# Designs tried in a protein design chat: VH-VL binders against ATP synthase epsilon chain (atpC). Part 5

Target 1, 149 residues: ATP synthase epsilon chain (atpC), of Salinibacter ruber (q2rzv2)
Amino acid sequence: MADELTVDIVTPDERSFQGPANGVRAPGIEGSFEVREDHAPMIAAFGIGPLIVKTQAAHEYADMHNDRIIFATSGGFLEVIDNKVTVLAETVEPASEIDVERAESAEERAKRRLEEGVQEEERETHEAARDRARNRLRVAMGKVGTRQS

## First folded at step 1 (VH-VL)

Design e09 (from e08 with heavy chain K98R S99L P100T F101Y Y102F L103G G104Y Y105K D106P Y108A; framework fv_emicizumab_arm2)
Fold by ESMFold2-Fast, scan of step 1:
Structure e09 (fold): chain C 149 residues (1-149), chain A 122 residues (1-122), chain B 107 residues (1-107)
Amino acid sequence: as target 1 above (149 residues)
Amino acid sequence: QVQLVESGGGLVQPGGSLRLSCAASGFTFSSYWIQWVRQAPGKGLEWVSSISPYGGRTYYRREVKGRFTISRDNSKNTLYLQMNSLRAEDTAVYYCARLTYFGYKPYAFDYWGQGTLVTVSS
Amino acid sequence: DIQMTQSPSSLSASVGDRVTITCKASQSISRYLAWYQQKPGQAPELLIYAASSLQSGVPDRFSGSRYGTDFTLTISSLQPEDIATYYCQQYYSTPYTFGGGTKVEIK
C-alpha cells in the first residue's frame, strides 16, 4: 500500500509545519520545483522565495487559502525519501504572520544602504536583505508568481 | 469563459428542506474556494457559507450553523448547499461565488452565478 | 463580528457628476475590502479589491481609497449604465460582512 506524502518543515528555532500534504513547491536555486507523492529520492537547495505546502490540514497552520499554506523563506535544503519531505530552512514565515510595515522598512533600509555604496561582501548582504524583504511583501500580498500553474 | 449556474430553489414550507446546486464551468473548479451568499427581497447581501477547494474546511454564518451543510463534488464541478429546518428568514436569492486568493488573504468574490430563489412560506 | 457601515443608503446625481460612497469598518481590516456593483435583477459584479485595486475590465472612472477604517468608492463621471446598488465587503475575517448598500440613481 502506498504511503501518504508527509511534510516536516524545521528551522533552527522551531518546527513550522508537520503533517500530511498533497505537495510541496520550493523556490529552487535554478527555478521553482514541486514534490508530490511517489517522487524519486532527491535533495535540493532552495533560496529566497515562497515555500508552498498543498494540504487538507492547512487550517491547523494558517487562515484560509485554497488548501495551501504559503511561507516566505530565505533558503535551505529539501530532502524527499519514501514519501517523506523534510525541509531544513534558515527562516520560514507564514504569510498570515508577516508584518508588512516591518518588511517595508527592511526593504527601504536595504535599498538606502545599497544606494550609499558598499564593498562586495557588504553588497551581497544588503542585496539579500532587500530580496528577503521583497519576498515577504510579495508573499503577504499574495503575489506568488507560479500560484496558478 | 467562467460561469456559475445555481439551481434547486423553490417554494418550501417552514421546517422543510431544499438542496441547492451550483454548476461551474470555464475554470479549474477544484482550485477555488466557493461561497454561498444570499439576498432577501429588497435587502442587502449576506454571506452564508464557504468551502475549501477539496472540501476539507467549511465555514458558516452563526444563524445557519447546524441547519445548512455546504459540500462539493469536484468530479462533477458542482457545489451544493443542503438546507434543513428552513425558516421564513431564509427566504432569499442564493448566489454562489468564486473566491480568489493571493497568499494567505482572500481577495474577493470575483465571479458570481445568477442566483436561485428560495421562498419559505408561512 | 465586524460591522460595515455604508453611506449614503441612496443618492441621485446627474450624468457627469462625481459620486462618492463611503464605508466604515467597526475595527481595523487593513486593506481587505472589496466593492461590488449590482444592477437590478442581476448578480453582483466585482469592481475594486484590496481597497484600491481596479478589477480587470472595469472602467477607470471607478476608484477606491482607504484612510484607516474609512473606505471610499468614487465614480469620477457618472454614466447612465452606472445606475445600480453598490456594496462594500470586508474579507479580513469570517463571517465576511457587507455594507448595507447604496442605491445610485440618475436625476
Scores: ipSAE 0.000, ipTM 0.509, lowest interface PAE 13.1, mean pLDDT 84

Design e10 (framework fv_emicizumab_arm2)
Fold by ESMFold2-Fast, scan of step 1:
Structure e10 (fold): chain C 149 residues (1-149), chain A 125 residues (1-125), chain B 107 residues (1-107)
Amino acid sequence: as target 1 above (149 residues)
Amino acid sequence: QVQLVESGGGLVQPGGSLRLSCAASGFTFSSYWIQWVRQAPGKGLEWVSSISPYGGRTYYRREVKGRFTISRDNSKNTLYLQMNSLRAEDTAVYYCAKGTPYELFKYLSQGFDYWGQGTLVTVSS
Amino acid sequence: DIQMTQSPSSLSASVGDRVTITCKASQSISRYLAWYQQKPGQAPELLIYAASSLQSGVPDRFSGSRYGTDFTLTISSLQPEDIATYYCQQYYSTPYTFGGGTKVEIK
């Protein structure tokens, strides 16, 4: 068999994904990066953004074209060694399970607080909340019109 | 110096309620998931509940779901477990434990790295 | 739920003996396994995390290893202060689950 990449995505609460993949794209702190087959050993932090698993294997979280699984993540750590990618994320939410109304409310709340003015210490917290909500919306909208409906 | 100190245990009748507290010091309390773990007399360790750093996410073992409520007050560095509708099978020493931190380098090393001394809860018939 | 099967339930060994305790996960948990030591009347204490990493302050006679879903705790030379019950625990996903424990006694 071909030397295939395997991916394991875990949070402190659960395993969000395990299986074969052709690549993983993570929202690195200095821009997105992709790990593919035969990548050199690597340990990297990532932040708020879309976490994308490229796979042809059947999966309930697969997109409309059946070649990607997209998660909204708030940050974490990615390790690659011997074609095994381990993603240790603070949170990951598959696109199809994102509560859009709750995300819209969270974004509006954070935006309103930032517009009204916050202490410098609080600014980072509200900016992160806004960014997480915006990322959830972006990921959810990217899968509008799922194949079931 | 990391310390976790439980309190609030005691004797209670079936159907009664108790609230346990865990006072934390020596680490950034708001950065860590904290756990409740129990141990019935002469038995093994049993995970009860977990709470996220800011309290937005909570998890429970099936037997206590709906009866127990885990909470925290980060301004006081204190964890709580509200136990309602207590049953004889809830009799145990209850430990609080520090686990699943979000600090990047500690994320790789996870386990429950510090435990309190425990507080005994006895539910008599 | 992930089940952790620990063996043996108890063992007796002499000071200086090599002691081996095993733990099997019902599914893949990668390396997210910890070993704890609990002395009579005391709280548990972390010995090993991430299957094979020694916790700071723990004597190096303790070691952990992994092969698939099989995990092993080894005490290379048993000391009197090692009399305790040992537990494995997966922290891969909630509900977090512990093995049944192994009581270690000196004969």
Scores: ipSAE 0.006, ipTM 0.510, lowest interface PAE 11.0, mean pLDDT 84

Design e11 (from e08 with heavy chain K98T S99H F101I L103S G104L Y105W D106G Y107T; framework fv_emicizumab_arm2)
Fold by ESMFold2-Fast, scan of step 1:
Structure e11 (fold): chain C 149 residues (1-149), chain A 122 residues (1-122), chain B 107 residues (1-107)
Amino acid sequence: as target 1 above (149 residues)
Amino acid sequence: QVQLVESGGGLVQPGGSLRLSCAASGFTFSSYWIQWVRQAPGKGLEWVSSISPYGGRTYYRREVKGRFTISRDNSKNTLYLQMNSLRAEDTAVYYCATHPIYSLWGTYFDYWGQGTLVTVSS
Amino acid sequence: DIQMTQSPSSLSASVGDRVTITCKASQSISRYLAWYQQKPGQAPELLIYAASSLQSGVPDRFSGSRYGTDFTLTISSLQPEDIATYYCQQYYSTPYTFGGGTKVEIK
């Protein structure tokens, strides 16, 4: 059988990736998970974390030394049907395009607001902002793993 | 109409420099990986360099690393190849072309320019 | 680097003949192989992508196939306008490599 895994990553504003892949790893709500060729049909939610595409195909964001693409994502849904993975993400930002200075500023601002004290109804919003900024920094600095064991 | 038009070739002595340009029209230039491919007189095709859609990633064949620089200006639909420290072995017709990988994902046009001749000789 | 070994280097055939050109990859490249046609004095044109997919506008007498790391371009019934040099290219990984080319002439 010559079927191969294909991946399509879409946000409300753009298509961030489209092409063949060897696997996709997403920051699932109940923990990280990976989809490879011949995975059973699935729809799963994911949250703030690294979204990783393993691919040998040419792409703007491909890591030439490890053949992987790492995105910082804020959450969304992943669907697998017939070796086609569709990722519907609120945001995805390639490691190579992350503005480290801006991400550091965002983390500092969120940390200061939480430290200074926020109203209970706004706490979750500020914690999410902090987590998104931290995720961007980790992705940009290469402090995320693709190898498990 | 879709066109890729190369320019900037010519005769240069060893150690000299040239800047090639490739002007694109009739398609969404910024959506494509673009490559430079060369062909020495009477010889086969040889890949030189590739650049990602927004210029964030560049790749080179080993023999030109450190001497050639690929770049693009999407606002002008133009691709460049800055060639420094030229050698006799760099003598070739230089083509710019889109990359076939995109044909897997819908409407894609494999476009090649007509080439520009670079001759490195004393 | 991935080496592409193309054979034969040249061939002569009659109009209406079946023509076969082969490329062998030095390692697995999956289906990421393209075939190009270069007519005398012209730039190359894509004929086949993903080993076996025919490019829009290309005559259906052209076809591509794959057997592991062995790739074949077939012209089912050679026409005069098919006089050209044919090249394979792997686009699986950089550096992207071309085969040495096959020059096709009419007898």
Scores: ipSAE 0.006, ipTM 0.535, lowest interface PAE 12.4, mean pLDDT 84

Design e12 (framework fv_emicizumab_arm2)
Fold by ESMFold2-Fast, scan of step 1:
Structure e12 (fold): chain C 149 residues (1-149), chain A 121 residues (1-121), chain B 107 residues (1-107)
Amino acid sequence: as target 1 above (149 residues)
Amino acid sequence: QVQLVESGGGLVQPGGSLRLSCAASGFTFSDYYIQWVRQAPGKGLEWVSSISSSGSTIYYRREVKGRFTISRDNSKNTLYLQMNSLRAEDTAVYYCARSYWGDSEYYFDYWGQGTLVTVSS
Amino acid sequence: DIQMTQSPSSLSASVGDRVTITCKASQDISNYLAWYQQKPGQAPELLIYDASNLETGVPDRFSGSRYGTDFTLTISSLQPEDIATYYCQQYDNLPYTFGGGTKVEIK
């Protein structure tokens, strides 16, 4: 098709992004993946990690690195159909809005709980909390991007 | 096509200095964390230092902190390790390795061939 | 620091054998573990990342698994080109730490 790729990122609380893009990279369950123009239709789940929108459009709250807008996400689903990418995410936080001190505190608390020998039932919850905090820190530091071979 | 090539190793006396270089090609160098990893002859791998893609975030193993300085020049696609006050225990092959930061991808996906540093009188 | 205890230190096996190498973390590192292969006189090469993901270009006879803080690298059918020392590495926390290595030799 001749149409441009468009991206729509929504959470339960708000629409986090809407506009044209050159690509979207998501932290898929079996590894990071990228959607570009003319991608085949798909639906994929993703987990905790950086969500990267490649675009020339900058906005006030987002960090730009090589024409990328980087968000910290805790998981969700990505749908591609007719050059339209829809991301339904639990959370999406722009790099520039991340509170580094709070993320550091959250990571510390999760690590302490894991070190104290939590019950197996609770272990997954604290591991997820740690992973979300680490992801927010890495995104805030501007140190994520596309892997090249 | 991704390549990392280390250079600058050699013989040096205890207390001496060396500067290692790692020349990168085949990828966008400024997008990657790069690591220094060393291996003493006949021994295992030991992480030495890490530098972020922009150069603003740097980490060192305890034994080299204050003696070694990692840096990078993104305009030259080159990583450096300035090694001062060298000790016999710093004798090793030094590798630079590329790591991606994000998506839990902090593993070292490409390694250089290494450069040997020998600290001995 | 997170200690990575790798076993065995060395093993000898025949071509076609199933080989298992184990790595134990001193604390929970989630899936933040990689396996590397180092052939004699060469630099290490990535085999497996995030505990169980096979790197592109690596033969599918290699696999990784996790149970708690115990990690396993398996070679389902050992080939002559697999003669190497294998290392696990955690990247959960700084400093990054490697296991002591397992030297694999063919009988």
Scores: ipSAE 0.015, ipTM 0.539, lowest interface PAE 8.5, mean pLDDT 84

Design e13 (framework fv_emicizumab_arm2)
Fold by ESMFold2-Fast, scan of step 1:
Structure e13 (fold): chain C 149 residues (1-149), chain A 123 residues (1-123), chain B 107 residues (1-107)
Amino acid sequence: as target 1 above (149 residues)
Amino acid sequence: QVQLVESGGGLVQPGGSLRLSCAASGFTFSDYYIQWVRQAPGKGLEWVSSISSSGSTIYYRREVKGRFTISRDNSKNTLYLQMNSLRAEDTAVYYCARGEYYDSSGYSWFDYWGQGTLVTVSS
Amino acid sequence: DIQMTQSPSSLSASVGDRVTITCKASQDISNYLAWYQQKPGQAPELLIYDASNLETGVPDRFSGSRYGTDFTLTISSLQPEDIATYYCQQYDNLPYTFGGGTKVEIK
């Protein structure tokens, strides 16, 4: 009620977002989860998927409805304490900056690697690359957070 | 013919700043990722930073992050590297190189290189 | 970071010799490896990309091959103008990493 949720998203390369928000949805390793105002303290790992910041504050990355910012992420950790959400992500890429053709090329690259003779242990790495590309494609096309995703 | 020409190198004191430029010609500059690669005297090649065709995606090696800023002006076909808080270990020839890339990550091999500009950080 | 281990660090060979330089990736990088030639006092030049594709204008005595995480640059018949340091580079993941270089000299 009284306290405002604030969100800070950091990657090794930059601070990708900082500001007030109504919620953050992350692609948790055991399923998607959402942090809202007055959430209990927690630390959670997340994987490849859409990272969604719900905010009415004006932002250059806001989607068509001006109520959320959608990022494609490859994984990281999220901490929430005292209405402060800190996201330490390996990558975050705003939906508006993703090129559909290039995301398709990345998926083809990963598929090509999987079609080569790779060991079972290495297969997981190439599957992750494919999943990152698919996630970027889905995020770029707006097929996340509004329906089944 | 594709050409990349670096400039702006020189002698600078530790803690100082320097701005490098790379002037591109002979190709559509705005279609390519461009890289900065350095080479310390007598040593090997070391990637420093990359910038996407539009300028929206930027990457840095860990040791220069927060001190160096890569940027580009597509209307002038020019790449820049602003170097702040320079250290002795930044002493190197700095090359700009064109990245030929395959996927949305922008990961590239470097098909054309400039001749380099020497940066010496010394007291 | 992906480590690229290049060997040998230096070699000396005669004109006409077959020269082999190897580069080992610390993990699978598929074919995302390039080879560069750097002559003394000059900028590097691309020789090979995607492990085995010869860049336009590069003599056909240069070739590249891959076996797993092991990559090889071969000069089938060494010429005097091939005196240079050769570097491999992976572009499978950031940061881009280069091998330590192989200095090729003529006996």
Scores: ipSAE 0.000, ipTM 0.487, lowest interface PAE 15.3, mean pLDDT 83

Design e14 (from e12 with heavy chain R98K S99W Y100S W101Y S104E E105Y Y106S; framework fv_emicizumab_arm2)
Fold by ESMFold2-Fast, scan of step 1:
Structure e14 (fold): chain C 149 residues (1-149), chain A 121 residues (1-121), chain B 107 residues (1-107)
Amino acid sequence: as target 1 above (149 residues)
Amino acid sequence: QVQLVESGGGLVQPGGSLRLSCAASGFTFSDYYIQWVRQAPGKGLEWVSSISSSGSTIYYRREVKGRFTISRDNSKNTLYLQMNSLRAEDTAVYYCAKWSYGDEYSYFDYWGQGTLVTVSS
Amino acid sequence: DIQMTQSPSSLSASVGDRVTITCKASQDISNYLAWYQQKPGQAPELLIYDASNLETGVPDRFSGSRYGTDFTLTISSLQPEDIATYYCQQYDNLPYTFGGGTKVEIK
């Protein structure tokens, strides 16, 4: 109804979020970036990192802290057009749903594989697995706070 | 203005106990991992313990595990370190430090002034 | 545990000199390394995070770089206020470990 920003976050397996928002922060390839109301049209790739939705309207979500919902993501694309943000992510995991022990185990497995030596074509895969596990741990542990500017 | 203010340090005998506090202000304390880092006189920095924003995830340095207990009270914006069975090697200035995320990684962006713990007989 | 070997342990240089401090990780830590400055009697302060990112408010004469497991902190033109001990810290794995420190003094 309004000209407010709306956000839709989808993965191959599910729709992780849909609703009004004040902003979306994504872990862009060249550094994090934020889309707010009246942003110019764009398409941007993002990588492994925290995906943050700032919203007053989604207070049903367990991960909501103040006015935000925090996810761990492994990468994807974000499109903004006419105050509609569409996030097409490979994975999106809410902070409260992250299995810390599983993430710790995944990180240690990836580190062991890298230490044992892998073929060049496999190295990027193990590095990505390590980075995804670290991101999940950081999101679960700190729920990605805000820094005072 | 971000501030972290430690207190509770002092002189104790080996085997004694102390409780350190870190009072936080100027940021949303409940959003951040906070940790304890110590520095023995004239020596380098040594990580001691970390606690998650909710208090549910806790990590300890091996040498203090079972003797030290980290906790937090988000309603009071305060971090604690209960230190039991103190040893001479625990003598150090104890800092609380805020864990903050860069664009994709964690680091220690704010530190308190520290509180001195001296363990001697 | 990941060992961080920092060199040199101490260094004396003149105002305006280029100063380099090196930190070597015992294993690959990607870019999960920070540099801190500690002035006498004060708490440490963050200078560099993610190996090469300059913290807001830190003078641009400070820079960080990585080559494999070797990390370098550079002060392009040493100033009197840079008298301090500098520490690297890895945050790739627990326990988080610091280098032994480099004491920088001005001649």
Scores: ipSAE 0.006, ipTM 0.523, lowest interface PAE 12.1, mean pLDDT 82

Design f01 (framework fv_fiztasovimab)
Fold by ESMFold2-Fast, scan of step 1:
Structure f01 (fold): chain C 149 residues (1-149), chain A 122 residues (1-122), chain B 110 residues (1-110)
Amino acid sequence: as target 1 above (149 residues)
Amino acid sequence: QVQLQQWGAGLLKPSETLSLTCAVYGGSFSGYYWGWIRQPPGKGLEWIGEIYHSGSTNSNPSLKSRVTMSVDTSKNQFSLKVSSVTAADTAVYFCARGLRYSFWGYYYMDVWGKGTTVTVSS
Amino acid sequence: QSVLTQPPSASGTPGQRVSISCSGSSSNIGSNYVYWYQQLPGTAPKLLIFSNNQRPSGVPDRFSGSKSGTSASLAISGLRSEDEADYYCAAWDDSLSGYVFGTGTKVTVL
């Protein structure tokens, strides 16, 4: 029996990834965390940030080093059991498919709304929109942290 | 490993205020919704409401006028008060950790307290 | 308040497949994810299925969920005596801006 980690990333719109991996790094609510082979069973929530699948398998979304796939995500849940990682994400955008101009416009729009004095109940929504746009920009520009740390 | 421990009043008279507290152990209080669900004897589950760690609340419309929820982030606790109780408020009350993304309409409770029995009798 | 309708009971023998239906409307199941909770006698509910058809860690694959339109279904294959419990579907309701549970189904293993 292969002791292989497999990953399935699903959004309401599509299955964004399915295949073998060496690890998955998610932007957990308590900080970034990584799931590798033989990880203990777990369910964890994650928020806005980079979702990184480490894999040497050939894939259209692989970065220039062919050792990881980087997504911008707005949040979701991750379950790991028996070397199977299931990610249900609100949004998942591959770095190579992010429209930088659109993300810049979205950030500016959210900033303007916050400056106009939104109600407290809506502040979280506009802050999240700003954070999602900033995350998309960071992922598109490759500002997701060090590769080996 | 996150665990919820709950406590509060067990026996009440009509018109009194129900007060329950739930404490979070073994995990982060921030970033989650904290909710209350009740179950009358022999009946189904009824969602009471939720509170975000910031103090923002959302309650079942049928209970909203009687329900008050609060958080104490320094103690990792959240509380429920139900005013003007009647025999219809007799139930087992559960606290739970909620995971919510309302933009997509998903919300579920993955960690539950063991329940507190509340009886309202004259 | 319960706004999702389930059959009050379902039964089967060990090894059989049991299916539980859950019927809602466009404001809840029709627009949002469905969840299933298992409540063993005298215990708190346990999350059994999330986001229509996903299983939490520790839930056997003999439990499966599905959703079509304004209805959802929970299937239990290879029924065992320890599956005797109450099962509740649940979903967010846009019109209530709140979470709603199904009426519940008591599964009896004969």
Scores: ipSAE 0.000, ipTM 0.495, lowest interface PAE 16.3, mean pLDDT 83

Design f02 (framework fv_fiztasovimab)
Fold by ESMFold2-Fast, scan of step 1:
Order: structure tokens, then C-alpha cells, then sequence
Structure f02 (fold): chain C 149 residues (1-149), chain A 123 residues (1-123), chain B 110 residues (1-110)
């Protein structure tokens, strides 16, 4: 389709999504942003947060009632050119596949480590681990998808 | 390490108001929920409720009409009041920290506890 | 208020394994994570297990938790005299919008 936005989400391990979409929302480093059809060419970095694909395409991870697929991501880059969005992510986990117990345990460990005290050079690493776990829990709960504005 | 110190009136008559205070030392007060749990003599634990550092509360439905919680952020303290007490309110009362509230209700536990305050209601 | 059901007591000899059951419903254990607290005589409860099966720093691996459906269990292997205590399971209850504790189990080392 000539003017249709297409989205390709890849990680080092696999291609997590490929198909037509109405939009992609990413957790940009300067704040959340959304790409729709006929967006100007751009490259943007994004961090830990929800990655949302709005699509009517049939997909295993699609939320039937909300017409969207929500992923937890730890960061990466998004490129837009000629109505093609390519997402190169370090990690991408669909909401329905998140291991909530593992995410809770990871957050607990990171939070307790920070509470007990860490070397200054290691603080950022533990904060990132905590934030990744919190994001996975938030996505699994549907917190990110129920109110976008 | 974070520690909680608690105090309040220990002896009450029926119909009086129970009042307890908990003070937070060695860590941040902001960003956490702070809770109350009680234990009647020879019985198990009962959750009373929680308060966010901003003042928002949630309490046990069976106690909600009698329970008031408040915070004093300038002193890093939070308090519990239980009105119209009866002999059934005789218990050891514990204050505690709830570290993970951001993701809703299924991620909820107490990681730091006060030593407890004994409250006795004569009947 | 809804509570989680535990046996009132459990016992074992030093070095043996003791298991404590905790039974709930779909609105609490069935939908949410289970937590376990240890209460030594005359002390405040201490978090022993979080998120069904995880141990806080400082809790020995002799303590383990599990969950299946609307039930959970705590296992204590290599039982020691210092493990004599009351043990409580706990979970959030969606129907009550509140936290519920088990009835408690007194563990005795024979």
C-alpha cells in the first residue's frame, strides 16, 4: 500500500513485529512521541518505557478491544523514512508475555540494593535495573495503555 | 538503614479514640506508602491501612469508618487514629513501610517494621 | 474480612523438612503474589518470602515458597531451633481492595 505506514521492530534476537500500523509511540529521551503516516524523516533515541503500536492488523499480541500492541522496551533507536518505521530495540517484550514474578523480583533486588547503599559508579546500573523492572510491571498491568493523554 | 520508632497512648476506655505516631529515621519519607498492622493477643495479623506521603489513604473496609491516618512531612511522621474503641481493638499495633505501590495492588508488602505498641481497651 | 487459611501448628525434628500450607481464593492468592512473614516470640514480623518464591537479602535458602492456583506453601528444610516462630502468609485481595493475612502457623522444633 502506497501511503500506508509500516512498522518493523527488531532486536538482536528476533523480529518482534512487522506490518501495517496507524502509529507508533516511543519513550523518547526528551519525552514520549508518536509517529503517524507522512511523518518527516527522523532518527530518535528512546529509553526505558512502553513502546505502543496502533494497528488493525491481526497479531498474536494485539489487544482486541484497544486496537494496539504494547511492549516493554529498555531502549534503542527509531528511524522514520518514506512511511517506514524501523525500531532497533535492545529488548522488546509484549505485555502478554511478561513474566511478572521475575519482573517483581528484579525490581525488589535493585530497590533493596539501592536502599542498602551502592558505590556511586554502580548507582546508575541499579537504577536502570529498577526502572526496567518497573516498566515491565506497568506494561503488564495495562497502566500505560489506559490513559495516553 | 531505615528504622521506625512508634509511640502513643497504651491504655484506653471503651468509646475513646486510639492515637499512635510513627517516626521515620535513616531514610527518605517521600515516595513511600506507610502502613499500620495490628495483632490482638493470641491472634493473627490484621491490616489496618496505608497512607502515601502526600496524605492519600486506603484502609481496611471493616475499619474504614473508624480509621483516620495523617502525615507530617516536616517531621517525617505518620499517625493512626481509631475512634469509638472497644475491647476488640486491644492489640499490639505495628507501623511499617510499603516500598512498591506504583504498579497497583498485587505488588504490596512491608519491608521495614516498627517494634510495636501495646494498646489495651478496658471493657 | 476474608483471611487466608493456614494450619494452626506444624512440627519437626532438627534437620527435617516442614511445610506450611496457605489456602485462599481467586480474588487474593489466585490473582496476586503471596508473601510470607516470620514472627519470632515477642518481636515484630519480618519479611521472609516475597513474590511467591523470592528471598530477601539475609534469608537463608532453607526457606522456600511456592504457589499453585489459589494455594501457596512455605517449606523450611534443615529445621533449626531458631526457626521456632509463627509464620504468616499474605496477599492483596482484589474484592476487598486490601491486604489480607493468613491465620498463622506456629512451628515447633521437637
Amino acid sequence: as target 1 above (149 residues)
Amino acid sequence: QVQLQQWGAGLLKPSETLSLTCAVYGGSFSGYYWGWIRQPPGKGLEWIGEIYHSGSTNSNPSLKSRVTMSVDTSKNQFSLKVSSVTAADTAVYFCARVPYKLFGTYYYYMDVWGKGTTVTVSS
Amino acid sequence: QSVLTQPPSASGTPGQRVSISCSGSSSNIGSNYVYWYQQLPGTAPKLLIFSNNQRPSGVPDRFSGSKSGTSASLAISGLRSEDEADYYCAAWDDSLSGYVFGTGTKVTVL
Scores: ipSAE 0.000, ipTM 0.480, lowest interface PAE 17.4, mean pLDDT 82

Design f03 (from f01 with heavy chain L99I R100F S102P F103R W104S G105Y Y106H; framework fv_fiztasovimab)
Fold by ESMFold2-Fast, scan of step 1:
Structure f03 (fold): chain C 149 residues (1-149), chain A 122 residues (1-122), chain B 110 residues (1-110)
Amino acid sequence: as target 1 above (149 residues)
Amino acid sequence: QVQLQQWGAGLLKPSETLSLTCAVYGGSFSGYYWGWIRQPPGKGLEWIGEIYHSGSTNSNPSLKSRVTMSVDTSKNQFSLKVSSVTAADTAVYFCARGIFYPRSYHYYMDVWGKGTTVTVSS
Amino acid sequence: QSVLTQPPSASGTPGQRVSISCSGSSSNIGSNYVYWYQQLPGTAPKLLIFSNNQRPSGVPDRFSGSKSGTSASLAISGLRSEDEADYYCAAWDDSLSGYVFGTGTKVTVL
């Protein structure tokens, strides 16, 4: 019935993932969306949030059920054509590699900076920093996988 | 859902060239390694080699001089040739999809063809 | 040829636990992940365990893998008649730059 979907996730620094998948869920700018087998051709932008790869064969980054990989991402573009999903992300960080202490520190710093007040031209930058840190914490806390199994 | 269909030579004479083909259905051909494994009667599994969809190959050193692998991306097929066969090449030959992630060093075959019996006899 | 050593056979009665060893070297099991394949009579091998101890979807939790040093083990708890099969370990070998299989173990359920 369905052709198998393949996924390729690339950042400026590296190829973060390549392999078969049952689907990819991305944090689209107008809400999360999911690409499955036989999806129509599409290019979509996404922002800060969880990027989820549902995979047939689990990876070292897989959760405890060996059926998904969750990444924290800061944004990018997703293209789907002929059952191939290409994700061009600014950053991608696997849940199992997130340093919770550093993420907590980053969130606290951004939060305190915003509470002290910032000028308009800096506000978006600090809000983005806060949102990236919150996303990393959410991804790390929501995962069950290589650490707990 | 990925399925591998394989076909090729059944009975060969010593010194001939074994030729097998594997076709990929229901899934993507690009981005994977495609491999061959054989099993002589009553014996264990022996890895023959693999080919990436780009055509790059790696093969078992004991077989390397006799083995040629190729891909046809337009047909989603890959092929194995073994030259100068002898009775020792009698086996069931399997094609398979190989998963290799250099960053994590995961290498395993997750989808296998049903096998093709090859007999070499005079 | 296979370069990982397994016992040629193992047996048990229904409900028992059976363990299959797999011995390698620093260039294969010692440095890389271990995989296990199950081959039911007359069929192609099927991936049973990957990355030392992970199970693909559809593999029961009574199958488990482990690795220590240059050796690995497959454990089958609650042994059932349908587990009669040949089991093969496998790993990438750095010195050969290739994938190597174990000699195989035939599991018999008495």
Scores: ipSAE 0.000, ipTM 0.478, lowest interface PAE 18.5, mean pLDDT 82

